# Ledger of designs, part 21: VHH binders against f1rkq4r372to572

Target 1, 201 residues: f1rkq4r372to572
Amino acid sequence: KQMVRVLERVCTTLLGLEDQLNALDRAAGDGDCGTTHSRAARAIQGWLKESPPPASPAQLLSKLSLLLLEKMGGSSGALYGLFLTAAAQPLKAKTDLAAWSAAMDAGLEAMQKYGKAAPGDRTMLDSLWAAGQELQAWKSPGANLLPVLTKALLENAEAAAEATKNMEAGAGRASYISSARLDQPDPGAVAAAAILRAILE
Key: E = the ipSAE of ESMFold2; O = the ipSAE of OpenDDE; V2 = 0.75 times the mean of E and O plus 0.25 times the DockQ between their complexes.

## First folded at step 13 (VHH; framework vhh_gocatamig_d2)

Design p5 (at its last look DockQ between E and O 0.84; V2 from the best seeds 0.00; counts 0 for: pae E 6.1 > 2)
Fold by ESMFold2, look of step 13:
Structure p5 (fold): chain B 201 residues (1-201), chain A 118 residues (1-118)
Amino acid sequence: as target 1 above (201 residues)
Amino acid sequence: EVQLVESGGGLVQPGGSLTLSCAASGSTFDDHYLAWYRQAPGKKRELVAGITDSGYTLYADSVKGRFTISRDNAKNSVYLQMNSLRAEDTAVYYCAVGDLWSYEYDHWGQGTLVTVSS
């Protein structure tokens, strides 16, 4: 409920993962995934110190989208911007659990369409997509299962992140490297799963 | 390896227009996210606009409605049309190319100076 505490927890999580994500990124990239996410976390921290976040979830996601696009400093800022801008739309009219599931669906669709990737391509989409599949249960009228569904969502996202170590890269620079040489999980998928855990705990 | 060269910068009066271009050599833009950044003296480099390989465009709030990013993959070029220029648009403008899924931009141009003065 208190979005400031959730955002601060996400930021602390990302700052704590900087070295781990950079190490994972060296298998297929420049070794800077952790550095990029730390810049995002610091931008969010700075924003929270200077102004209260919007109370509306749609406005919050839209503001985060612009903040990351402008201040993250890497191409992944555009990737998160695509996701968050699309995810904000279903939340304009309603903020019930079904609307949050629709927000995840919209963000996933935008990443796939505008990022030209699909589940199985060894990206952060793998973790987010797995979470989105579990989130479909939030469209049910009965929310009595929320604690069980939350645990399943987090475990599914974390398992999907780990499973990327067995995937052939279908997007990005890693697509030039055999899957045997990428016998480590994708750093973006690990980051996405960690963000989800920070949000839902 | 991709090499990026910006052009089109210069001195312009407030309210004027300018078109920046960035041409690539060594590889094509077809699979890449392209962006324009700017850096004013004493300030951090900030995003101006971006365009995905599918053509989806993204803009910083400060330039929405005034600037337009476009790409021409046949010419390996990305453009920034800047209209209604103001003094706060004075900066060195940089072209950047990257893959969205690799988290950082792969290549940056040398920069082109835009000065908007009375």
Scores: ipSAE 0.159, ipTM 0.600, lowest interface PAE 6.1, mean pLDDT 81
Fold by OpenDDE, look of step 13:
Structure p5 (fold): chain B 201 residues (1-201), chain A 118 residues (1-118)
Amino acid sequence: as target 1 above (201 residues)
Amino acid sequence: EVQLVESGGGLVQPGGSLTLSCAASGSTFDDHYLAWYRQAPGKKRELVAGITDSGYTLYADSVKGRFTISRDNAKNSVYLQMNSLRAEDTAVYYCAVGDLWSYEYDHWGQGTLVTVSS
């Protein structure tokens, strides 16, 4: 039930961001990044209406990976598919904070390795990577520190997303645009940060 | 002008095999994400398979274990080996090229029809 609520919150967030993400994407893309994320949200909502999500986090991430890959469209589906497929692996054995940290690391590694991008390239990887750095601190946090870490994680992710407006694109269509300074953040980074907030708030 | 041309479609019996090809011209796509989509009558276009420039492959659950996507950068082509074909695989298959981190596909082919029927 909690997982359903989280997913619903993610979907609502993405649907609400459609116009904003499209606007951001018009700067260096075709202006449909928001629409693709909305499609993902609708797909998830439809999935949840059909059946409850898997109880296993690993299974959940795997199913989400497939769903997004198939239904989201665009290359974003592939990116999320890469991330979620890898992230599911550490969660097969354990589901504690360490396992989730490992899951984040695995997802990030997969995106970097197979996507051939790095933090700082002005992509969704920037937001996720920033979050991952904070999540690593969760390996041995006291219970009283969890809210602080969560806050830091979200703030860093959002800051990283915003910081992409000042980055030179090392990947994506923006990287093909000559020395023209982009003055808006990467829509993928903004979306990723928003998803994290929806999950963790 | 960039063009994607699919080929290899046709009529095949259930359990049969086909290999689809997509040849790109006008630009090289060795650093691009390549994908196959399909659209059946009355249904939405859906991903079949994708392959990153690094060679990582992704598959729809419905085709996993039966279909194989591959690419030949030297030929600027992407392929879809389809085995154990089923009636539900009947669709127009489209090749797509995109930048993975642009969150979009840059180019689409015109499609090739695959009909699986006894």
Scores: ipSAE 0.611, ipTM 0.836, lowest interface PAE 0.8, mean pLDDT 92
ESMFold2 (binder alone), look of step 13: mean pLDDT 78; pTM 0.790

## First folded at step 15 (VHH; framework vhh_gocatamig_d2)

Design r1 (at its last look DockQ between E and O 0.06; V2 from the best seeds 0.00; counts 0 for: pae O 12.7 > 2, placed apart)
Fold by OpenDDE, look of step 15:
Structure r1 (fold): chain B 201 residues (1-201), chain A 118 residues (1-118)
Amino acid sequence: as target 1 above (201 residues)
Amino acid sequence: EVQLVESGGGLVQPGGSLTLSCAASGSTFSDHYLAWYRQAPGKKRELVAGITDSGYTLYADSVKGRFTISRDNAKNSVYLQMNSLRAEDTAVYYCAVGDLWSYTYDHWGQGTLVTVSS
């Protein structure tokens, strides 16, 4: 039930950002980043109407991966699919903070390995990677700083998204054009940060 | 093995036209980003034109209005129609295929020389 609410919030957030993300994407892409994410959101909403999501985080991420690969499409769908598929693996045995941290690491590793993007390349990875750095601290036992870490995680992810406006594109459609035209943040990074906020708020 | 083969280059006078072709073999690239780059002597390789899997096109400012990129997925090919050619368009032109997921260029052709001279 809580998971459904989280997913609904993610979907609502993405639908609300459609125009903004498309506008950002028109500067360096084909202007459909928002539409692509909205497609994902609608697919998730449709899925939730058919049945409740799996109770297992691992199963949930796996199902979401398949759903996005099928319904979202494009490079974004593929990248999210890779991320979620890998992230699901550490969660099969455990679901504590260490497992979630490991999940993030696995997702990030998969995205870098198969997506061939690196932090600083002005992609969705920048926001996710920034968030992942904070999650590393959650692996330490005895940490009573979860609220602080959550705040820091969100702030870093959003800051990383904003920082992409000053980055040279090393991957993504923006890498196909002159960096001189890039004066706005990467729409993928903005979307990723927004998703994280929707999840963690 | 994936191979890109450019053709259509040659010598042309200023104001002339030329059409470059790039044929891919070994794999299909209907979902891939395709692009033309060029490199003049002593200069860096630069983007000339690109076309996304959805058919969205982009051009370098220096060629806008003069060059047109197109693709034929059935022929696994990409084309560059170059009109109103100028001396500064002289370069080796390369065909490139971008990865669907990573947006990196996984494959390059060997290039075809375009010389614009009186």
Scores: ipSAE 0.000, ipTM 0.247, lowest interface PAE 12.7, mean pLDDT 86
Fold by ESMFold2, look of step 15:
Structure r1 (fold): chain B 201 residues (1-201), chain A 118 residues (1-118)
Amino acid sequence: as target 1 above (201 residues)
Amino acid sequence: EVQLVESGGGLVQPGGSLTLSCAASGSTFSDHYLAWYRQAPGKKRELVAGITDSGYTLYADSVKGRFTISRDNAKNSVYLQMNSLRAEDTAVYYCAVGDLWSYTYDHWGQGTLVTVSS
């Protein structure tokens, strides 16, 4: 029941950002990043109406990976598919905070290895990588500081998304259109940071 | 600018095999994400398989274990090997090219028909 509330919050957030993400996407793309994420949100909402989601986190992430891959309608589905498929693996045996940090690490590794991008290339990876660095503290003993770590994670991810406005495009369509700064943050990085906030609030 | 041409479709009996090919003209796609989609009459277009520029493959549940996507960047081509075909695989199959980190597909082929029936 708690996962259904989180998923609905993510969907509401993405639907609310559609116009903003489309406007950011026009700086280096087609202006449809927001529309693509809204399509994903509607697919998730439809899925939740049709059936209860799996209780196992590994099964949940695997199902979301397939849903986004099949229904998102763009190459963004492959990006989330890479991340979610890899992130599900560490969660098959345990679901403690260390396992969730390992899940983030696995997803980041998959995106970097198979997407041929790195932090600094002006992509959604910039936000996710920043979050992953803060999430490493969740592996250590003394995780009683979870509210403080959550705040740091969200602030770091949001700052990294904003900082992409100062980056030269190193991957994706923007790398073919311009080698200069685009003076606006990357829409994928903004979307990733917003998703994280919707999950963790 | 870029034209995608699918080939290899046709009529085949259940249990048979086909290999679809998609070749680009006017540009190379060695740094692009490539995918195959299909659309049955009256249905929405759905993903079949995708392959990243690093070679990582992704499959829809309905085709796992039966279909294999591959790419040959030297030949500027992407392939879909379809084995153990079923009537439900009948559709027009489309090749798509996208920029993985730009979040959309930029180019679609015109499609090749695959019909699985006796």
Scores: ipSAE 0.141, ipTM 0.589, lowest interface PAE 6.4, mean pLDDT 80
ESMFold2 (binder alone), look of step 15: mean pLDDT 79; pTM 0.798

Design r2 (at its last look DockQ between E and O 0.05; V2 from the best seeds 0.00; counts 0 for: pae O 11.8 > 2, placed apart)
Fold by ESMFold2, look of step 15:
Structure r2 (fold): chain B 201 residues (1-201), chain A 118 residues (1-118)
Amino acid sequence: as target 1 above (201 residues)
Amino acid sequence: EVQLVESGGGLVQPGGSLTLSCAASGSTFSDHYLAWYRQAPGKKRELVAGITDSGYTLYADSVKGRFTISRDNAKNSVYLQMNSLRAEDTAVYYCAVGDLWSYQYDHWGQGTLVTVSS
């Protein structure tokens, strides 16, 4: 039941951001980033109406990976698929904080390796990387540090998303068209930060 | 201008095999994400398989284990090997090229029809 509430909050967040993400996307892309994320949200909502999500975190991430890959219409589905498939692996044996940090690291590695991007290239990696750095720093928090970890993680991810407005597009052939600074944040980075906030609120 | 041309479709019996090809002109695939989509009449277009410029492959659950995507950057082409075909695989198959980090597909082909019937 708590997983259903988290997933529904993510879906509501993405549906509410559709126009904003599309507007940001028109600066460097086709203007459909918000539409593809809304399609993903509707697919998740449909899935939840049919069945409860798996209790196992590894199974959950694997199912979400397939769902987004199949139902999300833009190439962003492949990015989430790369991330979630890799992130599911460390969670098969353990689900403690160290395993979640390892899951984040695995997802980031997959995106960098198979997407040929790095932090600073003005992508959704910038937000996710910032979150991963904060999670790694707090792998063994003392008593009652989770609210502090959550706040720092969200603030770092959101700051990294905003900072992409000052970056040049450095990944792929799109960098030829949008290599100059665009004075607006990358829509993928904004979406990633918003998803993290929806999960952790 | 980039143009994508699919080929290799046709009529095949259940259990049979086909290989689809997609060739590009006007630009190179070498640093792009490539995908195959399909659309049955009256249904929404759905992802079948994708392959990154580094060679990592992604498959829809309905085709995993039966279909194989591959690319040949020297020939500016992407392929879909379809084995153990079923009636529900009947659709028009489209190739697409895109940039993962711009979150869109830049170009789509016009499609090639695959019909699986006995």
Scores: ipSAE 0.293, ipTM 0.692, lowest interface PAE 4.4, mean pLDDT 82
Fold by OpenDDE, look of step 15:
Structure r2 (fold): chain B 201 residues (1-201), chain A 118 residues (1-118)
Amino acid sequence: as target 1 above (201 residues)
Amino acid sequence: EVQLVESGGGLVQPGGSLTLSCAASGSTFSDHYLAWYRQAPGKKRELVAGITDSGYTLYADSVKGRFTISRDNAKNSVYLQMNSLRAEDTAVYYCAVGDLWSYQYDHWGQGTLVTVSS
C-alpha cells in the first residue's frame, strides 16, 4: 500500500516534468527525454492497475526493470533497467539500510560498467551518484540521523543535477554537441533527482 | 570486426558540392547514433553533423544550411551532402558510430580528405 503510493508519486512527478525535460533535451538531445520518462510513468501506472506490486523490494525492482526495458525504451530505459536489475540483488537477503546502500552501489556500478558513464559526465549518473555518496554514510552503525541524511541526500542529488549545466558532456547525446551550447542542466540528471525526491518525501 | 569506410572526398572549388559516404561492416547500426567529424591541420577534431537512431539531425553552426546528413539503415550507411563549400571546410572528414547506451563513439573511420581550393 505504501509502495503503491510511492510509485504513484513517482509517476505523477515524471508526467508533470514532461515538457520541462523535453525543453532541456531540445538543446542537447532529440527533445524526447520528457516523453520517454512519461512513457515509463504510464507503463508503471498501467501495471499497477493490473496487479499490486510485489511485496519484496528485490522483486519490485526486478519487475520494474523488466517493465522499463520493455515499455520505456531508448537509452534511458536500458540504463534504468540495468541499474534496477543490479540494485535488486543485495535486497534479496536483507532490506535494511545497509542493504539499500549496497543496492545503490550495485546499481551505480552496473550503470558505470555497462553504460560507460562516469560521475561528472553530465548524465543521470551524476544525480544518482551524488545520492549514493550520502547513502553510504547510512552504513555506519551510529547513523541516528536518518531525516538529516535523507535531506542531505536529496539536496546533494539536486545540487548535482544543477551542476551539470557547468559540465562538459562525457557521455549521452550531449557529448555529440559542442560544450559551448550546454548552458542548462542535463535532463536525465534532473529527472533522476526528481525521482529520488518523489521516493523519499 | 567492425569497420567504417569513408568515401567521396576530393578536390573541389569554392562554391562546389560534394557527397561523402560512410559504409559500415561487421555490425548493424540501425539503433546507433551516427556522425561526421572533421579535422583541419593544426585544429581539433570537431563535430560537423549528427543523426540519431530516430532520424533527428544536428549540425555545427558553421555548416547549417549548407550540409545535410542522412542515413540508410538498409545499406548500413551514413551520408553527408556538402553544398556551397568554402576554403575553411578543408579537412579530413571522419565517420563515427555512437554507442546505444552511453553515446560514446565506439568506432571511427580512417577519414577522407576534402580540399576546397580555387
Scores: ipSAE 0.000, ipTM 0.238, lowest interface PAE 11.8, mean pLDDT 87
ESMFold2 (binder alone), look of step 15: mean pLDDT 78; pTM 0.791

Design r3 (at its last look DockQ between E and O 0.88; V2 from the best seeds 0.00; counts 0 for: pae E 5.0 > 2)
Fold by OpenDDE, look of step 15:
Structure r3 (fold): chain B 201 residues (1-201), chain A 118 residues (1-118)
Amino acid sequence: as target 1 above (201 residues)
Amino acid sequence: EVQLVESGGGLVQPGGSLTLSCAASGSTFSDHYLAWYRQAPGKKRELVAGITDSGYTLYADSVKGRFTISRDNAKNSVYLQMNSLRAEDTAVYYCAVGDLWGYEYDHWGQGTLVTVSS
């Protein structure tokens, strides 16, 4: 039930960002990044209407991976699919903070390895990587550091997304144009940061 | 002008096999993400398989174990080997190409019809 609420929040967030992400994507893309994410949101909503999501985080991420891969469309669906498939693996055995940190690392590693991009390339990887770094730093916290972790994680992810406006594109469509034309953040990075906020708030 | 041309579609019996090909012209896509999509009558277009420039493959759950996507960069082509075909695999199959980190596909083929029927 809590998971359903989280997913619904993610969907609502993405639907609300459609125009903004499309606007951002017009700078160096075809202006449909927002629409693609809205399609993902609608796919998730449709899925939730059919049945409750899996209780296991590993199974949940695996199912989401397939759903986004198949229904989201675009290469973004492939990216999320790749990330989520890898991220699901460490969660099969444990679901503590260390496991989630490992999940993030696995997803990030997969994106870098198979996507051939790196942090700093002005992609959604930048936001996710920033979040992952924070998770690594706090994977062995003391008593109640979750609120601090969440705040720091979100701030870092959002800061990383914003920072892409000043990056030279190392991947994506933006890499085919002059960096002088890029004065807005990468829509993928913005979307990724927003998803993280929707999940963690 | 970039063009994607699918081929290999046709009528096949259930349990049969078929290989689709997509040849790209006008540009090289060795560093691009390639994918096969399909659209059945009355249904939305859906991913069938994708392959990154690194060779990582992605599959729809419905085709896992039956379909294999591959690419030949020298021929600027992508292939879809379809085995154990089912009636529900009937659809127009499209190939697509794009930068993985561009979030969308840059080009689409016109499609090739695959009909699985006894």
Scores: ipSAE 0.683, ipTM 0.854, lowest interface PAE 0.7, mean pLDDT 93
Fold by ESMFold2, look of step 15:
Structure r3 (fold): chain B 201 residues (1-201), chain A 118 residues (1-118)
Amino acid sequence: as target 1 above (201 residues)
Amino acid sequence: EVQLVESGGGLVQPGGSLTLSCAASGSTFSDHYLAWYRQAPGKKRELVAGITDSGYTLYADSVKGRFTISRDNAKNSVYLQMNSLRAEDTAVYYCAVGDLWGYEYDHWGQGTLVTVSS
């Protein structure tokens, strides 16, 4: 129920960002980051039209992982697949805040290990890492504190995405083009931050 | 420019096996994500299997347990071992090479046809 609304909001967000993400991608890529994310959004929308998503968060993330891997059509499907497959594991038994923090950490670890990247390498990992660090810092949120902590998480992720404009590319094809800053944020980092905002608002 | 050449396609009976290979001209794959895609008539191109530069493998649900992707960086090649083939595996199979963090593939092969028919 509420997952359907979140997923539709993510899809609408990605479809609306297509031109912006493609423009950012032209700085160091082929200009199709937005197109691949829009393809993912359309695949999710088609899936939701055919059946309700699983009620279990672990099953939901596992199904999304396979869907994106199969239908996204770019190498970013593998990135999201790595993250979502790992993130699903801690959610199999529990779905409280600690389990979601563990899910984020598992996804981040998988991206770093299997993608051979770290924060600071100018990737979508920069936005997700910033969000994960804030989520870990949530020590004992009260009812009135959770909206403030959620806002801080989103702002931290968005700031990290913007900061990638000052980073040298340390992973992937962009590292072959120049060691100089590209003066534009990484399109994957911008997309990741936007997805997080769509989920949490 | 880099060219990817697939081979190993052909006609095979259901339950049979084929090994597809893909080689790049004069360039190593060691830092790249490698994938196999397929496209059946009237359908969109879809992922079959991928293998990261760290060796982590990814499979579409429809082929898991039947197909195995592997890479040989010394031969600049990626392989797809296809076992227990079914009629629905009939498609043109493409290899792709790309940068995981670039969010798109840099090069695609021209494809090799696999037909599974009795």
Scores: ipSAE 0.254, ipTM 0.646, lowest interface PAE 5.0, mean pLDDT 82
ESMFold2 (binder alone), look of step 15: mean pLDDT 79; pTM 0.798

Design r4 (at its last look DockQ between E and O 0.87; V2 from the best seeds 0.00; counts 0 for: pae E 4.9 > 2)
Fold by OpenDDE, look of step 15:
Structure r4 (fold): chain B 201 residues (1-201), chain A 118 residues (1-118)
Amino acid sequence: as target 1 above (201 residues)
Amino acid sequence: EVQLVESGGGLVQPGGSLTLSCAASGSTFSDHYLAWYRQAPGKKRELVAGITDSGYTLYADSVKGRFTISRDNAKNSVYLQMNSLRAEDTAVYYCAVGDLWSHEYDHWGQGTLVTVSS
């Protein structure tokens, strides 16, 4: 039930960002980033209407991976699918903070390896990577550090998204243009940061 | 002008096999994400398989274990080997090319019809 609420929040967030993300994407892309993410949101909403999500985080991520791959469509669907498939693996055995950190790392590694992008390339990887770094730093916390971790993680992810406005595109359509210096953040990075906020708040 | 041309479609019996090809012209796509989609009558277009430039493959659950996507960068082509075909695989199959980080595909083929029927 908590997971359903989280997913619903993610969906609502993405739907609300559609126009903004499209606007951001028009600067260097074809203006469809928002629409693509909205399609993902609608797919998830449709899925939740059919049945409750799996209780296992590993199974949840695996199912989401498949859902986004098939229903989100576009290259983004493949990218998220790749990430989530990898991220699901460390969660099969454990679901503690260390496992989630490992999950993030696995997803990030997959994105970099198979997507051939790196942090700093002005993509959603920048936001996610920033979040992953924070998770690594706190993967073995004492007492109740979750609130601090969450705050720091979100701040880093959002800061990373914003920082993409000063990056040269190393991947995506913008990278095909030699003068692809933009003054706006990457819509993918913004979307990724927003998703993280929706999940963690 | 970039063009994608699918071929290999046709009529096949259930349990049969078919190989689809998609040849790209006008540009090279060795560094692009390539995918096969299909659209059955009255249904939405759906992913069948994808392959990254690194060779990582993705499959729809409905075709896993039966279909294999591959690419030949030298021929600027992508292929879909379809085995153990089922009636529900009947659809127009499209190839698509795009940057993995660019949300949507840059180009689509015109499609090739695959009909699985006894």
Scores: ipSAE 0.567, ipTM 0.816, lowest interface PAE 0.9, mean pLDDT 91
Fold by ESMFold2, look of step 15:
Structure r4 (fold): chain B 201 residues (1-201), chain A 118 residues (1-118)
Amino acid sequence: as target 1 above (201 residues)
Amino acid sequence: EVQLVESGGGLVQPGGSLTLSCAASGSTFSDHYLAWYRQAPGKKRELVAGITDSGYTLYADSVKGRFTISRDNAKNSVYLQMNSLRAEDTAVYYCAVGDLWSHEYDHWGQGTLVTVSS
């Protein structure tokens, strides 16, 4: 029940950002980042109408990986698939906060290894990396501190997304454009930060 | 400019096998993600398989265990070995290339037809 609400909030957030993400993408890409993420959101909404999501976090992330690979499509669908497949592995044994931190780390490692990017290359990795670093600091926090720590995680991810406006493109289509056209944040990084906020708010 | 040419399609009986190939001309694609898509009549184009520059593979659930994607970067080529073919595999198969950080693929081939019929 709670996972369905989170997934719907993520989908509503992405659908609401479609025009903004497309506008950001026109500065560094081909103007379809918002459309691509809306396609993912609609695929998830359609799936939720047809079946309940798995209760196991590992199974959930594995199912989302296949769904995005098949229904979102494009190379970005494969990228999310790599992240989610890797993130599911640490969650097979345990689902405590340390396991979620390990899941984030595994997903980031896969994106870097198989996506051929690093922090600073002006991609969605930049916002996810910032969130992962903050999450590592949380491995031992008490439950009463979680709201303050989630706020810090979100602020770090959103700041990292904004900071991509100052980065030279090191991966993807953006790597072929001038620095003047990189005066705006990377739409993928903005989308990733928005997804995290939808999950944690 | 990259040009992609698929080949190897044809008519095959259920249970049979085919090998599709896709050759690139222009720039090298050794640093790129490569994928095979298919489109059956009246249906949307769907992913079949993908392979990263380091050899990590992804498969649609419908083809796992039956299809194998591989690449030969020295020949700028990607392959799809299709075994245990079924009527539902009938489609035009397309090769695509892009990096994973782009939201769509950079280039697509024109397609090769695979027909599985008894």
Scores: ipSAE 0.264, ipTM 0.664, lowest interface PAE 4.9, mean pLDDT 83
ESMFold2 (binder alone), look of step 15: mean pLDDT 79; pTM 0.795

